VH-VL binders against q9vpl3. Designs and how they scored, part 21

Target 1, 224 residues: q9vpl3
Amino acid sequence: RGKINIQRPKAPHYERARVVAVTQPKYPELPKAKSCFKTRAERTQQQQENPYNEIIAREVRNWLDHSRLVAFFHLSSITADDIFRVRVQLHKQNLHLKSYGSKIIEQAVKNTRYEAIVPLFHSNHCIVFSPDPEKTAALLRIVRRVPQMVLLGGIVEETMLSRNQLVAYAQMPGLHAVQAQLVQTLSQAPGHLIQQLQAHQNSFVQVLDVHAKNQMNEETPKST

## First folded at step 1 (VH-VL)

Design b7 (framework fv_imvotamab_arm2)
Fold by OpenDDE, second read of step 2:
Structure b7 (fold): chain C 224 residues (1-224), chain A 122 residues (1-122), chain B 112 residues (1-112)
Amino acid sequence: as target 1 above (224 residues)
Amino acid sequence: EVQLVQSGAEVKKPGESLKISCKGSGYSFTSYWIGWVRQMPGKGLEWMGIIYPGDSDTRYSPSFQGQVTISADKSITTAYLQWSSLKASDTAMYYCARQSEYDFWSGYFDYWGQGTLVTVSS
Amino acid sequence: DIVMTQTPLSSPVTLGQPASISCRSSQSLVHSDGNTYLSWLQQRPGQPPRLLIYKISNRFSGVPDRFSGSGAGTDFTLKISRVEAEDVGVYYCMQATQFPYTFGGGTKVEIK
């Protein structure tokens, strides 16, 4: 008894096949059920109109507006536990680690001075916020221990910085220290200028004095 | 620059209605809560309520619930505080302030209006 | 409601001397997010309040470095390292950790 190949039934005899083809009820093509699946575009639009997203976008804007230090990171394969650990470490330094969806970020920064950051958010990303730009060095120190966090760039004192610039900034003496140094340098400059000006004046007076003395000596007739 | 400009001083009688305004500028008006604060003559500050102009979500202090109405018109970036019937006890300076929040339910007032003096006297 | 108690009520200070204002809350102001939403406001005579310090110790933009905030949990302090003439006014602590937001009673800083 030949194993009925259920997967590839033998094609019926040509005549039977013809009858079957003709007698097959032509069911009206069920209107292609509009795939209940919202197109990616529709889903994206719905996500954009979600009141919840607006609330989160508001939060993002607030963080951006009140942070003097903002750092953007790409997240590679990182566990939730690792993120938590990093978050705790950062929090101890008054650094706030946040993660937002790209759409939320886009919504948050749309028509703002921060719009330029949108291209940074194409993959998994996180943002670190701080009210203190002096914490940049601390931030980098902590993140260096986390290979899964890749620094992309940041905003310091309302200035967008590249990764390299941010690293350089962290190595610089604090703004106040630089300012103090500048003030010291500037305070020394007038003293030097005064000395130089006085030196020239004194030299000029000396030259004039010598000239005057020489003229007096020439006017003394050699009483031969 | 962020600025909140309030309407001018008001002198009213008891029982009259009043609506004072706070216009925000220099920032996204719909993105920040606006709060109202009362200061009675010679007294401290009292938080009255807050409104989010983006969706008009409004929250009141229990002490002021039902006593005042807070509203906003985002089209002209203006928040309002209004009374249906003023009392002598409503005599006070009223301040609007922008609330910056890092959490949905918490924040601080970072920018303040100049204040509106409301005098209710018979 | 969280009650905020400020001490002293009045703080007469000599120019150039330090001032310290205390604010105590009836309950912890630590939010679930780990932040403490305590702020200090300055109100000069005839002027609106101005934010000085937010989240206990963060100076707001434009605030001089002579102002500093400290504290934790329920006890907070505002310090002025060197009081200047322009520092005359009433200072308020504010909590925004829980609704309704509440203010301290204020501390009047005056020059002797």
Scores: ipSAE 0.000, ipTM 0.472, lowest interface PAE 15.2, mean pLDDT 84
Fold by ESMFold2-Fast, scan of step 1:
Structure b7 (fold): chain C 224 residues (1-224), chain A 122 residues (1-122), chain B 112 residues (1-112)
Amino acid sequence: as target 1 above (224 residues)
Amino acid sequence: EVQLVQSGAEVKKPGESLKISCKGSGYSFTSYWIGWVRQMPGKGLEWMGIIYPGDSDTRYSPSFQGQVTISADKSITTAYLQWSSLKASDTAMYYCARQSEYDFWSGYFDYWGQGTLVTVSS
Amino acid sequence: DIVMTQTPLSSPVTLGQPASISCRSSQSLVHSDGNTYLSWLQQRPGQPPRLLIYKISNRFSGVPDRFSGSGAGTDFTLKISRVEAEDVGVYYCMQATQFPYTFGGGTKVEIK
């Protein structure tokens, strides 16, 4: 068992600059909007809305439209340093960790087939996007080491999947065509997706309560 | 058929370097963690560390941090355990084992290599 | 580090009789995801370890029904309902709930 130094060697400054450059937020290029003409009254009415929220909602919609892999997580309290390390690991795999307010998510998915996900974002959350569905296994591996991030489910190839279905998808790597067919097969599995996604949050809360009680009990005998 | 095949027994002198191997077959090598476990003669099991071959993410037991290096070469589906300078206390059986990746919430070693016996004496 | 304590150190048993091995952790093994990453391994003389049970009570592929696992939190048990000659060996519990992963000290099962 020996003693281990608490101090760790720090990366050179140039490595830090390179990591920052790699992890800088990158957004998919927004496609040229189709030509649309609105009346003066319609433009004036639209201007009454918060333009910032609309811009961010369009950004989210762009991420959803151009990502073949989207994963939803419940996010417990986590330090800025820890989430930054996770973001760096994810970025190396072309996985982009983002967080948006619930109202912005609602605006982004309103009138789309994904509107059902809105309830998942009423509490602390984050989303991981990727254009590459083959990175699902890499995503799950990285998150396994982050107990503060709890997988709720996701979207792969425009198909909504529960946590277990997403895990099953990760188990079957192959050619893109075969993976697309597998996603379709998994989506036909018996089950209620929304119910499964919401049930996971209750299990997580119960686990945290057990941990808290165990820590309190461990503290009691320590005073001597 | 999932198999982990380890390199043959080694007899070394203190101060020498050594690199032993663990070759995976019958599964997606880059999709599963590979762990290394030490068993000293007549003693129990000690976890040394674990590596994800897909991106070389490596985690060490504090007891082994700085004492060994774990690496992997995904082109030949092989994981490695390396010492820069062996000590007599490194005499042990070394096992590699696969951790299930796809059921990432399982956190267990499902398949094990046959072991590599390392003997360090003058 | 989580310390794993196994009892007994050795368990001589008559063929066909039951055997029970206990494993106690210094901290709860419940992960934040709700699962408990407690595994049981068997090591026969001269052979590598073999997975028997994962997540407390799930039998791994090819493991006979006579092996069963139970427990919760910090206290876990491996039971062999009817010990057979091939069951001779050392049994280890292992936790993978947090780094570093740790093993119990082992329990030697042998025939009287």
Scores: ipSAE 0.006, ipTM 0.473, lowest interface PAE 10.9, mean pLDDT 77

Design b8 (framework fv_imvotamab_arm2)
Fold by ESMFold2-Fast, scan of step 1:
Structure b8 (fold): chain C 224 residues (1-224), chain A 122 residues (1-122), chain B 112 residues (1-112)
Amino acid sequence: as target 1 above (224 residues)
Amino acid sequence: EVQLVQSGAEVKKPGESLKISCKGSGYSFTSYWIGWVRQMPGKGLEWMGIIYPGDSDTRYSPSFQGQVTISADKSITTAYLQWSSLKASDTAMYYCARGDSSGYYDEAFDIWGQGTLVTVSS
Amino acid sequence: DIVMTQTPLSSPVTLGQPASISCRSSQSLVHSDGNTYLSWLQQRPGQPPRLLIYKISNRFSGVPDRFSGSGAGTDFTLKISRVEAEDVGVYYCMQATQFPYTFGGGTKVEIK
């Protein structure tokens, strides 16, 4: 068997990840399909008074400064176990899934080029960071299987891209000249870009509403 | 040109093991999904599962989970579908097909293999 | 699992006449990203399937313009404006919005 049999184990690694996810503190326990909006908002409000918010904001700035790929997602109802599985798969591709309170993000990007992103984070959200922009295709491949994560847009090489532009970037094989052409068409008016990203988020909410209505129609019990 | 070439027809007895292959050429093998589809004689198409050869991420249809194993070998640009113990009900045409991964929102099975006919009879 | 229902089971058509195939899903095919992953495949007798259309209405490379797709949500249509002899075969709709991916039962297009 030798020593090398322990290198990068897959089945043991995933079994370990599931154990860690299951043993994470759950006070109080939330149903699998239940949104974490309430818990998230409450935590964010408490942290507004916390003197260490600046320390976490500096951590966010460090991620932004050292990441050539930043992707923003709306996060719908998802369990801690499900998001942990996604985090493990992303980590294998050097993609780092993080979630921060909206006030911390606002503090981190205040007086910077990226201040315009703040409105994206008023609801449940998460951010994926990577030093490697060529991982955009891998990111989209992984999150395509996670319907609770909805791509809003991102930043590539310090340039803000809409969802469709980020998808187009993933399809192009790292050609700087071609990417420069795509970036040139990007509106530099933050209000317009953010409005488009928020419209996508609103469309997603409508899709969830349709899904919920369909499930309710299917789950009507026959009490006979 | 882009193509998927599958292994030849197989005739087996119930209980035997089998591994069929799908060789990709003319494209970056590690950048596209490979899916497997079953078509029973005179019936329609059934989704079995997919593999992304670049990192061996594999997903199965629930009805095929535990019934088959999907794998890939990047060094020879070949994907595999295997059974540990065949049943008569496994008699079917098996197709492999390439899925676009670069623009995930555009995923569809764009290139198909010629098919491998598997016959399982006593 | 999402159930895909195709109508009709068979469509006998005179050469040069139009053909229309319907596909209905048991639930919406709109993904949370706003896209609809509905594709159409053609299978000629004794041949593997061939992609015709992806994301409802986009023709795949090399597919003649006589093929068109339309629809939204749960109701989708494939149209052949002028059926040719090589169009004989079985047509399938497929959804890739939700795992597991599922196919329609197929519609056989025949020449009268």
Scores: ipSAE 0.022, ipTM 0.526, lowest interface PAE 7.1, mean pLDDT 77

Design b9 (framework fv_imvotamab_arm2)
Fold by ESMFold2-Fast, scan of step 1:
Structure b9 (fold): chain C 224 residues (1-224), chain A 121 residues (1-121), chain B 112 residues (1-112)
Amino acid sequence: as target 1 above (224 residues)
Amino acid sequence: EVQLVQSGAEVKKPGESLKISCKGSGYSFTSYWIGWVRQMPGKGLEWMGIIYPGDSDTRYSPSFQGQVTISADKSITTAYLQWSSLKASDTAMYYCARLFEYSSSDWFDPWGQGTLVTVSS
Amino acid sequence: DIVMTQTPLSSPVTLGQPASISCRSSQSLVHSDGNTYLSWLQQRPGQPPRLLIYKISNRFSGVPDRFSGSGAGTDFTLKISRVEAEDVGVYYCMQATQFPYTFGGGTKVEIK
């Protein structure tokens, strides 16, 4: 899709990010007016009808169309500080961590070649985008240190890859022609790939469920 | 090769209509915003408005709202800027630019070569 | 609308010497997403504008490393470490944090 200069500079240093947050525009407190008051239910209803979702969906389509590397992750409970540190490390490698609501993802990919990914986003998730597929190895090295992020699969050079196929891709030679040919060889039909990605995700969710049940039982003290 | 090619120079009289074009090539036309910028002779740059060709969502700067119409035809990857009735004050160089919007229009590249519009009696 | 003010209006510099351009906004350019959408453009005589820097300090592809951007909030600077003959032109700052997007008035860099 051509050369896309998405973002090349390193992620902001902690101090600079703090300064930016402090100087961030603040909305003035609006007085409550009887005729303008909205209940929580009414506000939720208005948000669901808000065309803002379509604006963000276009952003997602743009990222998908112009990123030669897209990686999908299941995201377990993680602190804001921890995810920020991961974003900083990824940004240094021109890797862009994004989180979007499942409805926005569905709106973005409906009637596109990427529609098959929608089932992956019914649980907590995040996506990493990059214009550079050679950064797959760097991505996997960084994420290996983050147990809360579980790789589900991705898209490399417009080809959907499972977790294992993406790991194999990361270990291949850096020659563009060789990598492109190997991606085609490793890839599977989108339907079959989505089934594999969902199976891995469902298995992980089941493991988390039994682990949570075990932890709940252990946290109830039974002895004196 | 990503590029934007604009239509040629125009010489018009006040009150006449005009439609100038900006043709995109080498990229997914429906995935980027196209913006229009005016530069009056010897003056700086002014943002006129933007359009997303994928769904024709269009936004105008307040000073240009109602004065011009921005449109796009995705079948021929072309964006348009048009006036129903030209004024002498519309004499300017007009540029189109592609916008990459990650989260509020990060950068503007490429730019078209410009279309000079001269309106005089 | 956000008003962008550039100083100086004109900057005559000797070849090989540094040049510095200032840009001030009437209000903070920090977007609600935490990013600051401040860009610098170069326009050479008779040519269309060219993107140099985006998001304050990010150099666009193909732009020489002698160009650098800095700043925060409402005060921003473009620096050219060593001005070359091809750097002659008008430089504009631009904000895309809030629509309508607005440009600074421009700074003309010329060789003295």
Scores: ipSAE 0.000, ipTM 0.414, lowest interface PAE 16.9, mean pLDDT 76

Design c1 (framework fv_fezakinumab)
Fold by ESMFold2-Fast, scan of step 1:
Structure c1 (fold): chain C 224 residues (1-224), chain A 122 residues (1-122), chain B 111 residues (1-111)
Amino acid sequence: as target 1 above (224 residues)
Amino acid sequence: QVQLVQSGAEVKKPGASVKVSCKASGYTFTGYYMHWVRQAPGQGLEWVGWINPNSGGTFYAQKFRGRVTMTRDTSISTAYMELSRLRSDDTAVYYCARDLEYSTGEPYFDYWGRGTLVTVSS
Amino acid sequence: QAVLTQPPSVSGAPGQRVTISCTGSSSNIGAGYDVHWYQQLPGTAPKLLIYGNSNRPSGVPDRFSGSKSGTSASLAITGLQAEDEADYYCQSYDSSLSGYVFGGGTQLTVL
């Protein structure tokens, strides 16, 4: 991989086509609305028929298949400048921050081993991918300073891990054998893992606040 | 050149509040976290907390929660630390110190203010 | 309440080497957190001397070096000079306290 052979266009023809493509704005063709007002069913059907979503869903599947470390985060309101700084810090450690719509995630993981992660994405979210699972400690160190990003769980070497299991993995010695054994020991059925992640969300948020420089609430909001 | 200029010495009675200021210059104020660290006379350094001048977000050491408030004013590049319900053991030099928000490692304090002596006596 | 342990004092003659230790536990240095070092001259604010275990800021002489092993870190000063007389502090992060921690400080005397 890395380098792909190109046979069809000769270099001169390819460069000419490339120049034209670059000089003209290109936008994906979106489905045209039949009317300004649509029923719930019509909106749902139109979203599923969007060809752009299938292309992005395929990209998400490729990221999942080629990454040995995947971490899932809930994302609170954050400025473009703040998220850019986080993205740059992560990129230096070969950690790639991506954001995708919930329907695209669902479409990407439907009928795959990853289908159990869909409930994690019903709210605002982002995902960090890496080919190197040893970067889990670096990931958590960087995210510690970003209270808007709350770790929900992850996948290490194709094994789904809860928040606490992923934190434990990050704190282990840098010996591959010990880390592989922990991953094997912590291996769980997808349904059980998702239930654990949802049940302990408040407890984990409190633990994260202790370690990650959480912003203090100026307000005293009480909500049901 | 980076410079952190702190307010002058304060003398307070037990139970009072004190507000220390730290005026930053020579860099983009909102690009760096500001920490507060204190040092009792003849003693070592103790971390109090930090503020993100860009967002106004704060985090305080457990010992000071409920008594300390950190704020900033971006229009004058100044950070503030207010400590309430003062006791004699709060007597210390209070330093502001800058932290690289962009750092890939653990936070460290690259520039320090000259300190503000706060004396609490009955 | 210094969380990190340093010797209260060290001494050396001009031109000699001194080492200042900083001993932590499994919740701080032993957990993999970086160690930073500060120099405090009498009557002045602390100044950054070493960051990220072993890196020197611009303007800090090559005579100063840092290292970390297990639950401990050390600051080495070679070619000791009279101007090096100061208090030296190590600093790290502690996961059990959820905060930044300092050593008790080491007073270096030259002569």
Scores: ipSAE 0.005, ipTM 0.435, lowest interface PAE 13.4, mean pLDDT 76

Design c10 (framework fv_fezakinumab)
Fold by ESMFold2-Fast, scan of step 1:
Structure c10 (fold): chain C 224 residues (1-224), chain A 123 residues (1-123), chain B 111 residues (1-111)
Amino acid sequence: as target 1 above (224 residues)
Amino acid sequence: QVQLVQSGAEVKKPGASVKVSCKASGYTFTGYYMHWVRQAPGQGLEWVGWINPNSGGTFYAQKFRGRVTMTRDTSISTAYMELSRLRSDDTAVYYCARVEDYSGYDLYYFDYWGRGTLVTVSS
Amino acid sequence: QAVLTQPPSVSGAPGQRVTISCTGSSSNIGAGYDVHWYQQLPGTAPKLLIYGNSNRPSGVPDRFSGSKSGTSASLAITGLQAEDEADYYCQSYDSSLSGYVFGGGTQLTVL
């Protein structure tokens, strides 16, 4: 007796599989996800994550290569609804708002001429891409009403520009020849590109500090 | 096109408060910061502070902190500056001036100015 | 009293050239902040004359030009005319004060 009842079934999950088959046969994504987990060891997950990061990094490189206008922003706390409305408004002007992790940005621009932008992405950020550099003025008009997005700089016609240089470019939207000359003229100071972009990043921090101190003062009001 | 119309001259005694208005027209009121700048008789220009009409957010020069308050009313496109605990050295023409927000302080300039409001503080 | 230093007066003959200097420090012009210039005719509000160091608004004659180097900026007026008699103010931003700063003003007299 005792030994007659020693053998155990090897399928402790049989009952669960039966329930799914009978009562919920229409959840194909759950069985597919389960199958994927089952066939992959934890040791190989980091290797699989590397291919995913490279796919997204290639997407970033494609955006950089095919956009004649790229603008970099620091992004402070903003609601999902607000950023969605900004994205919709930008899209109407052929401006494409994208957010990528700092590691992916670094991987995308490593060993390229854009490697200098990496320091901009160590904090919360977003990027706006467009094939049309004439849309720089429209971009700045939209973003000036979004205080959570602070312009750091960008790339116009493959030329790295500081925030001030992008603003100057936007002031000449109707004159293509003059705009091309301005980009050429502004690109003559290559030694200052990283320094200028970092300076604007620091100016943004100062603006936020000033605004935070102002908010503190308003929170503790003084009235006579 | 763009016009900033300010309230009329005021005469106040030391210790009183004054509220100056600036009514904007010819542009989207919430699209531009409104700054206040004063000029004492025969003297130069002195920045007082700004208000963002869209958010209501404000920032004041250190010298005026604690006695200046800036507000706005979006329904009538009007900005206000109230200065309290007035001293005789507050006698000045107070200007409102428009600044386009280019997402940075070093690009900010005053592109349109109101005609000014003379505030005289005397006993 | 002013944060930026300007000469109190400058004069020139009709048709001549004058320059008005604006000297700052490491916390404003020297920190890379742009310089803007305003013209104030007697009894009027200031009017934007030059923005972003060297740009002219619509309606400002090309006789007016601006430049910036190091901790200083300069406004140049060529072909002086009687109507140019006014006070001229430079303006920038100061990071240590966290505020907008002006020069003391320069009165231009056309002899």
Scores: ipSAE 0.000, ipTM 0.419, lowest interface PAE 15.5, mean pLDDT 76

Design c11 (framework fv_fezakinumab)
Fold by ESMFold2-Fast, scan of step 1:
Formats: C-alpha cells, sequence, structure tokens
Structure c11 (fold): chain C 224 residues (1-224), chain A 121 residues (1-121), chain B 111 residues (1-111)
C-alpha cells in the first residue's frame, strides 16, 4: 500500500484482480503451476511434428557427416556449472559436447547408416564431436574426471566402435596408417554395437557404478 | 619397448628433501596415470599418490599430504616425486608405476626398477 | 596397518595348489572395486600378475588365477614351482580413503 502511494500507481485491473483472488474458493480445481499436468502438456507438444526439430536434426546430420570422431555417452545427473566446465575443457581440444533430444537424434539418423545408434539415446545422453580422430585420447582423459559421463561407444572414420575398441584406438600411436588399420580391424557391422550393449545391461550398470567411483578419485593440482 | 627409468640411489639427512625422477619411454606419456609406491626394507608396498601427466592433476595419500609434491615435464616424458622433511622412517625404495589403462584402471602394469632413498644422520 | 588383510606367509610343495586370501571391507572390495595382484621376486620391482579380479596379462602362466567374492579376493597358484617363491600383494581402491590400497603381502615359500 505505502509503496503504491510513493510510486506510479498500478493499472486499475491489478486492484480488481486482487479483490477477485481474495473472494475465490481457497481450494480451486486448477492444478498448481508446477503440476505434472503441465509437464504432460509439454510432452504432448514435444510428440507433435515441430519444424524446429527438423532444423536441429539437419544440424545433427551435419555434425555426423563432418566429424571424424563421434563419441556417445550416458549422462547422469550433473549441474549446469559442472557440464559447462567440461564443455570448456573439451573445446580447448577441438571437442564439441552436444546434447539433443532422443526424438531429434532418431529423426537425424533415420534411413542413414547411423540408425543403429538410436537405442543408445533412450535415456540421458550426450555426444562429443571432433573433426580430429587423434583427439580420442584427449577426450578419454578429460572424461575420466567426469563420473557422470560414461562412454558407450563411438564412430571413428565412419566406423562404429564399441567402448573397448574406442579405448584401444586411443592408446595407439598417432600415425594415420597405423590408426586406419586398427579401425579397419576393429570395425563392427551396423547393429552389432547396440546388440552388445543391450546384452550386457546389468553388467553395464554395475560397471557404471564402479567406473564413477574410480573417476571421482582424480583431483586437480592444488597449491601446496 | 615400454619402460620406466628411475634416477639413482640417494642418501639424505633428516629434515632434507629428495626428488626422484621417472622417465617414460615406448608409450604416450600423457595417456596414462603415473603412481608412486614405496617399500621400506623388509616391509610391504605403500601407495604414495598419483599424477595425471596430461593435466598435472595430483592426488596424494593422506599420510603424505603436506610433505609430497608430484610434478611432470611432458617435453621429456618425465615424472617427479619430491618428499620433504625426511625422517628415518622414510627410508625406502620408491617406485614409479604406470596405471595400465588411462580410461579403466587395469592395475599398475609397468614399474620402474625403484630408487633407494636412505635417510640417516 | 595395511587396509587389505593377507596372511603373512603361505607354503607348499612343488606341484601342489596354494591360495592367498585378500580380505577387505565394504568401502573397497565390498563396494565392487577390482582387485589386482602383484608378484615380487627378491630384489626386484613388483610385476602385475592378475588385473581386474581374474585377468592374466600376456606372459603370465595359466596356473595363476584370481577370484573375488563379497569383501574378499583370492589368488590361486596350481602346479607350484620353485620360481614362484616370492612376495604376493593384492591391491584395490578404497572409497572412504579416496585412494589406492595394498594388502600387507604374503611370502610364498616353496619347500
Amino acid sequence: as target 1 above (224 residues)
Amino acid sequence: QVQLVQSGAEVKKPGASVKVSCKASGYTFTGYYMHWVRQAPGQGLEWVGWINPNSGGTFYAQKFRGRVTMTRDTSISTAYMELSRLRSDDTAVYYCAREGDFYYYYGMDVWGRGTLVTVSS
Amino acid sequence: QAVLTQPPSVSGAPGQRVTISCTGSSSNIGAGYDVHWYQQLPGTAPKLLIYGNSNRPSGVPDRFSGSKSGTSASLAITGLQAEDEADYYCQSYDSSLSGYVFGGGTQLTVL
């Protein structure tokens, strides 16, 4: 009240709105602002064909087509600040961390050679892209410190690699001919990577827990 | 050939500092964690700490915090461990050891031959 | 005091089987962390013998095997030979210490 007198008065509608609000039933039938119903409405909207989804899907296809290294990660709960720090570290190595909705990824890779990756993205996920496959070692060193990011597999030089194959690739010397032979030798048929991951769901969850605990042990240098 | 070559034996007086070096060859130095493990004469293995040669990040066992410093020089693929305020019970062989997988921990698969540090008056 | 408990000594005759136990707790082996085993011959650096509970590095004879159950791990040596006389150490990670831990070591004597 006093503040209205010392400031420019509010529009008349605000005063009428206050009176109406006071006279309304204390328990209205309307759901609360943060209700599950609004979340469902948002999910319904997401299920509809959205022109913006096609634009973003084209961006994803462009990243896949122009990246010689693509790595797929399961992403556990992580704060915005923490993921931002990871993005900065990755960016210094020409590694680009991207997060896209599962529907957008499905739309991007449908009817392409990469369609087999879709099942990897039914839960929380993120993808790292780079034009430089020699950055695989740098990528894995950075991610080792991020227990919330767990490597599922990747694509190197258009070849789908399992997690173990990608790790093996990263440990090889940086000579292109040697790396090309390794990729050729370790290559898997479309679908084989997904089949292996699906077959080991329980083992994978157990490995995630153990891996997360070990990654948490890594610390930055401190001033002693 | 993957190998870790350590500096030679040292004799120090109580209160002094010692810096042990470990030169890596035959693999990508920045791709693997480096551990330091010590062994007093006739005793078991005791973990001191690790360094990530890529980032310079370190982690030390609580017993050594405030007395140990681990560093590396990527240009010569060499890791260092400096232990200060030496006591007679710091007399031990100090090993550097590579963690076998930079992504997974396969254990310590490659070990240096050890550096004997003797602390006596 | 060592965080992982091993018997201080074990002995066997050539050709026999011996086992070396490594007992931990809920913060290390019981938490699911892998156990690795090292062999140390007199006057030498330790050598990785078993990694990831049960895997053998290239060059390690198949008479060496590892296993893990609950809060404990075990190293089994079959067809015992004189050259197996050494100290054996288990190693894991401990979440409460946020560090790597070793067993106290077991001296194997071949009689």
Scores: ipSAE 0.000, ipTM 0.417, lowest interface PAE 15.7, mean pLDDT 76

